# VH-VL binders against q0atu2: the designs that were tried, part 22

Target 1, 119 residues: q0atu2
Amino acid sequence: MLDKKARIRTSREYRNVFEKGKRLSGRFLIIYYVENALDNNRFGFITNKKIGMAVIRNRIKRQLRAIVREYQGQVKNKHDIVLVARAGIGKSSFEGMEKDYIAIMKKAGLFARNANKID

## First folded at step 13 (VH-VL)

Design uf23
Fold by OpenDDE, fold request of step 20:
Structure uf23 (fold): chain C 119 residues (1-119), chain A 121 residues (1-121), chain B 108 residues (1-108)
Amino acid sequence: as target 1 above (119 residues)
Amino acid sequence: QVQLVQSGAEVKKPGASVKVSCKASGYTFTGYYMHWAKQAPGQGLEWIGEINPKSGGDNYNQKFQGRVTMTRDTSISTAYMELSRLRSDDTAVYYCARDKFYWEELYFDYWGQGTLVTVSS
Amino acid sequence: QIVLTQSPGTLSLSPGERATLSCRASQSVESEYLHWYQQKPGQAPRLWIYGASSRATGIPDRFSGSGSGTDFTLTISRLEPEDFATYYCQQYGDTPLTFGQGTKLEIK
């Protein structure tokens, strides 16, 4: 799991990302992101009821957290990033989610220059 | 009622820049993202990018990156789209359009009337 | 990017006839993210159908949208003179956002 310090937890923290940041729509994810004043990145995850039942939503969250953990060392520092699951993500494979995450993060310019697992 | 009123037609020379405005009224300006689209004469629509009116955070179509700058003035509920290093194929009608701030409903429910930008030597 | 291909490019019909407009996506798009706009000459596009099948406010019930996956359709059951315009489909399923090239519905 992501460290506690790497998680967006409060409604205020989420609201801050939405209001002060910008967004980018991917195939399975919408990311809202903003620079923070910390020495680490924080990630938030949103799944709504349109995605499916609680069991499905929880599965998707676990998968997204796994993806984020895998690539966290390659993300530019000092960012708050909220991942919003989009319709259709439940039909996607883990690899599909990962591919979309990489694509959207690239489009957002959130990967560090020395990133080596995103090609 | 919701209205998006854009600035008037522009005539520019190649290499120049143009800044189009879009004034919003009838709703909370910061409650919706503002988008811009391009429509060349007799052609379809092309998405340019979007801007968060609260923060000014923007994302552009890669095709326009490096030449487009989107800004806003919340005090007058106005969004701006500036296109630099103009060339002849930039001749088009440019539209502003809004969508929801959050992800629940993502479509363009209201559009500006459009601004014709003509680039000619 | 997701390419939307509309067909036919031009559709010539008479008032009272049925019109069927097609929008095909290069990859699957969730219905929630497929929309239709109507545009008349010299005017801005107007939201017509959202979420593949929901009529925007004020849109007559002779208009209907359907489809899923890669194939979407806009149908006009009985054409009225005011319906002759260009219709664009648009996807919000991936960045960059894209539009179809449009179908011009003209009077025969």
Scores: ipSAE 0.905, ipTM 0.958, lowest interface PAE 0.5, mean pLDDT 95
Fold by ESMFold2, last read:
Structure uf23 (fold): chain C 119 residues (1-119), chain A 121 residues (1-121), chain B 108 residues (1-108)
Amino acid sequence: as target 1 above (119 residues)
Amino acid sequence: QVQLVQSGAEVKKPGASVKVSCKASGYTFTGYYMHWAKQAPGQGLEWIGEINPKSGGDNYNQKFQGRVTMTRDTSISTAYMELSRLRSDDTAVYYCARDKFYWEELYFDYWGQGTLVTVSS
Amino acid sequence: QIVLTQSPGTLSLSPGERATLSCRASQSVESEYLHWYQQKPGQAPRLWIYGASSRATGIPDRFSGSGSGTDFTLTISRLEPEDFATYYCQQYGDTPLTFGQGTKLEIK
């Protein structure tokens, strides 16, 4: 589970990431990200309605949380990062989502070290 | 009406820099991402990068990383792209294009008219 | 990076004929992120088809888009004189964003 301090919780916090940050598109994810004034990272999750019904979207969100949890120790500190699941993510495997996350975080320069899954 | 009006044609020497402007009107400038693309003579389009005009946050195509800088001035609703250390294969028409700020229906719905940059000795 | 390969490079046809333009991606692209632009000489590109199959505002219904995965098609059922232009496919499925090389549709 992500620490409660590591979660973006309020609409204002989400808006700050979108308005003050930048973004990158991956195959299954878009990330919006910005430096924060905290001593830790925070993560937010949004699912696109085109993915499917709420049950499906909630399952995708849980999978993304698990991926973020696995790699959170490799993420550069002091960032707010919102993961937006794109349409089509429901067709991907967990491993496909994980690979995409690693790739997009690396492209964003948000990993302090290489992730174990990045070749 | 949404309009993107770019600065005029430029002629530069190899090694110089060029800064192209893109002035937006008819919409809230800071509510959309701005992108830049290159089209060499008789060739297709190549994406250069994007900027969040509200924050100034940017991301570039790796092919241009280190030579391109995108900026904006929100007081005059204008985006800029600067390309440094010009070489002859930078001769091209450069376009600005806008894109939605959020994640749904991402495409370039409006484009500037283009700016010809010629690099010659 | 996703490479888009368009074929043919040049398509020479007469008004009234059917045109079929192909776009092949080097890896799968969700149809929602595959777009087509039209460009006439001396003009900026114009959004034509988005999400593989949806016409942009004001685009005639003789234009249709289809495809999924790695193979996408733009079809013009009956060519009009104003349809002769270059058409580019573009993917928003991964960064960097990429365009195909274009298909130049020219009058025979």
Scores: ipSAE 0.816, ipTM 0.917, lowest interface PAE 0.9, mean pLDDT 92
Fold by OpenDDE, look of step 15:
Structure uf23 (fold): chain C 119 residues (1-119), chain A 121 residues (1-121), chain B 108 residues (1-108)
Amino acid sequence: as target 1 above (119 residues)
Amino acid sequence: QVQLVQSGAEVKKPGASVKVSCKASGYTFTGYYMHWAKQAPGQGLEWIGEINPKSGGDNYNQKFQGRVTMTRDTSISTAYMELSRLRSDDTAVYYCARDKFYWEELYFDYWGQGTLVTVSS
Amino acid sequence: QIVLTQSPGTLSLSPGERATLSCRASQSVESEYLHWYQQKPGQAPRLWIYGASSRATGIPDRFSGSGSGTDFTLTISRLEPEDFATYYCQQYGDTPLTFGQGTKLEIK
């Protein structure tokens, strides 16, 4: 589980990321991201009914949180990042999700220069 | 009604820069992403990039990175695409196109009329 | 990147005939991220079909879209003179966004 301080939790916080940030569409994920004025990164997660039943959506959220947690230390500081699960993600393996996350984060330039686990 | 009106045709020399404008009307300019596409003579369409008109946040096709700059002026609901270090293969019609902004509807529902940019010596 | 290949490159038909246009993706694309645009000479593209099978506003019901995975189809049941144009498929399933090379539907 991500630390509470590392989570985007309020509608206002989410809206801020959408309005003030950039977006990048990957195969399984769309990320919205913006710089924040904090000392830490914050992550948000969005799934909708198009992804599947509640059990599936919850599974996907758990998997995405695990991925984010794994690479958290390699993400550039002071960013709010919202991950939107796209159609088809439910058909993907965990490894596929992880690969997509790494790819999209690289494209966005959100990994630190000395990141090790992204090669 | 929604309209995207682009600036007129441009003729440029190789190595020069061109800045195309796209003025939006009939909707809230900052509520939709703006995209740009390239269409060379007799060819298909190529995606250049997108910009969030509210924040100015942009993402470009890597093919154009380093030469393209997308900006906007919210006061006049106008988006701009600047392409630098022009070469002959940049000769094309350039289009702006509106995105639905939200991830549930990601398609280009409205397009500008296009701007012909000719690069010749 | 996802490459979209359209076939045929040119389709010559007469009014009243049935037209079938194909769009093949190099990778699987979810239906909601595959779209079709119509373009006539000297004009900008216009949204025609979105989400593989939904007609845009004002599009006649003689147009239909279908497909999933890597194979998508645009069908015109009975061609009208105004339907002769170039049609492009486009994917929003991955960055960079990409278009097919187009199918030119011309009058025989």
Scores: ipSAE 0.841, ipTM 0.942, lowest interface PAE 0.7, mean pLDDT 95
Fold by ESMFold2, fold request of step 16:
Structure uf23 (fold): chain C 119 residues (1-119), chain A 121 residues (1-121), chain B 108 residues (1-108)
Amino acid sequence: as target 1 above (119 residues)
Amino acid sequence: QVQLVQSGAEVKKPGASVKVSCKASGYTFTGYYMHWAKQAPGQGLEWIGEINPKSGGDNYNQKFQGRVTMTRDTSISTAYMELSRLRSDDTAVYYCARDKFYWEELYFDYWGQGTLVTVSS
Amino acid sequence: QIVLTQSPGTLSLSPGERATLSCRASQSVESEYLHWYQQKPGQAPRLWIYGASSRATGIPDRFSGSGSGTDFTLTISRLEPEDFATYYCQQYGDTPLTFGQGTKLEIK
């Protein structure tokens, strides 16, 4: 799971991302993101009510956290990033969600190029 | 009611730049994203990009990256789009349009009247 | 990017007839993110149908939208003279946002 330091927790922190940042829409996700003043990234998660009942929304949120944890080492530091699960994500596989996350993070320029130089 | 009023038509030579304005009224300017779209004569619509008018944060269609800059002045509720290194296929009507700030019901509910930019020598 | 293909390109009909305009997406688009706009010459586009099937404020009930997945339809049950215009579908399902090339609905 993500470290507690890497989580956006309060309504004020979420609002800061929405108001001070920018956004991009992907097939299953929309991201809102902004540079922060920390040395690390923080992630937040929102599920759209149209996805389904709370059990389904909680499963989606858990899957997204797992995806973010897998790729967090490739994300450029000093960003607060909120992932909003869009309507229709419940029809996707885990692999479909993962592919969409990679695509939208690349479009946003949030993956670090230097990750390829380590190996 | 909600109104988006754009600057007047422009005639430019190839290689010049143009800056189109879009003044908002009848709503809280910083509470909605602003978008720009292009429509070449006799053709359909093409999305250029969007700006968060509160933060100035922007994202562009890759096709326009490097030639377009979106800005705003919140004190006069005005958004701007600047297109540089103009060429003949930039001749088009340019529209501003707004959508909601948050992720529900995202569509362009109000549009500016359009600004014709003509590029010819 | 998601390509929207509208058909027919031009639809020539008389007032009183039923019009059917099609929009096909190159990949699936959630209906909530598929929209229709009307545009008359010299005017800005106007939001007409949003979320595939919901009419914008003030749009007459002779207009209806339907569809899901890759196939979407705008239907006008009985054409009025004011309905002759170009109609564009648009998707907000992935960046970049894209429009169809339009269907021009013209008087026969």
Scores: ipSAE 0.820, ipTM 0.917, lowest interface PAE 0.8, mean pLDDT 92
Fold by ESMFold2, look of step 15:
Structure uf23 (fold): chain C 119 residues (1-119), chain A 121 residues (1-121), chain B 108 residues (1-108)
Amino acid sequence: as target 1 above (119 residues)
Amino acid sequence: QVQLVQSGAEVKKPGASVKVSCKASGYTFTGYYMHWAKQAPGQGLEWIGEINPKSGGDNYNQKFQGRVTMTRDTSISTAYMELSRLRSDDTAVYYCARDKFYWEELYFDYWGQGTLVTVSS
Amino acid sequence: QIVLTQSPGTLSLSPGERATLSCRASQSVESEYLHWYQQKPGQAPRLWIYGASSRATGIPDRFSGSGSGTDFTLTISRLEPEDFATYYCQQYGDTPLTFGQGTKLEIK
């Protein structure tokens, strides 16, 4: 559902975000993010076995992708962003994940602002 | 073996700036995030922010945003925190502390000895 | 931000007694992100308990941590003279990272 160009795909691309970027922790997510040299954003997703069985991890990843897609038009361009699912996310609601994503992306300054709105 | 050694106490006037250093040894400096915390006299701890020592990427507690700058010099394994436009309630001990670079088991396992900054008229 | 409220503020006990220190979070914090630090006067904090219940290296087994959700406890089964210090809980569950205000454990 995210275009191929909007996906972080290789280990090297993931490592670049971790090493060249910075991070923020939310309740259910940690994001690592860095400015890229493209004209678009790219997203990566990490779930580990400590969250639960593969079925649960795949559900979480699918839900996070859906959230990212819904808000992608608001994301400030030219960023690589890796979403890491934290422990406890499997017990959260979709709404809880969505709220956490919105909050952490705002804290990171990654949501674009209206051009005629000054803060 | 891991050590974080901070610069010595500072006495500053209101309106000045202070830059505290934290020299790391016994580990790969660029492999751990560095954090800073404030402890005012007789008070608890307050998180100031963190820096990725490899990239220099930083994030600050909003309370300190605009007055704090974190930097580092990887050639001497040293992190810095600069606090500007000092006022009397900035009088505190400032600590550096490290945690892991990745997302699992994040806690402050080693701390510097602290740097007392006194802001006096 | 997540506020951590520790109680009591000061706990006065004698060596040999059992100490129970409370940390209550304003929002649920996953246990893996709740930590305890010990601090003595003139010294830096030291990691004591991590992930709510795991002892840091070199911490005696008389210290135990427990809790989940919003309520966490640090217990010292039999106080030794070196245990009298201030203890802080700290959360890594959301940014900004926050500490409790501390419980001072002092000799009665």
Scores: ipSAE 0.775, ipTM 0.902, lowest interface PAE 1.0, mean pLDDT 91

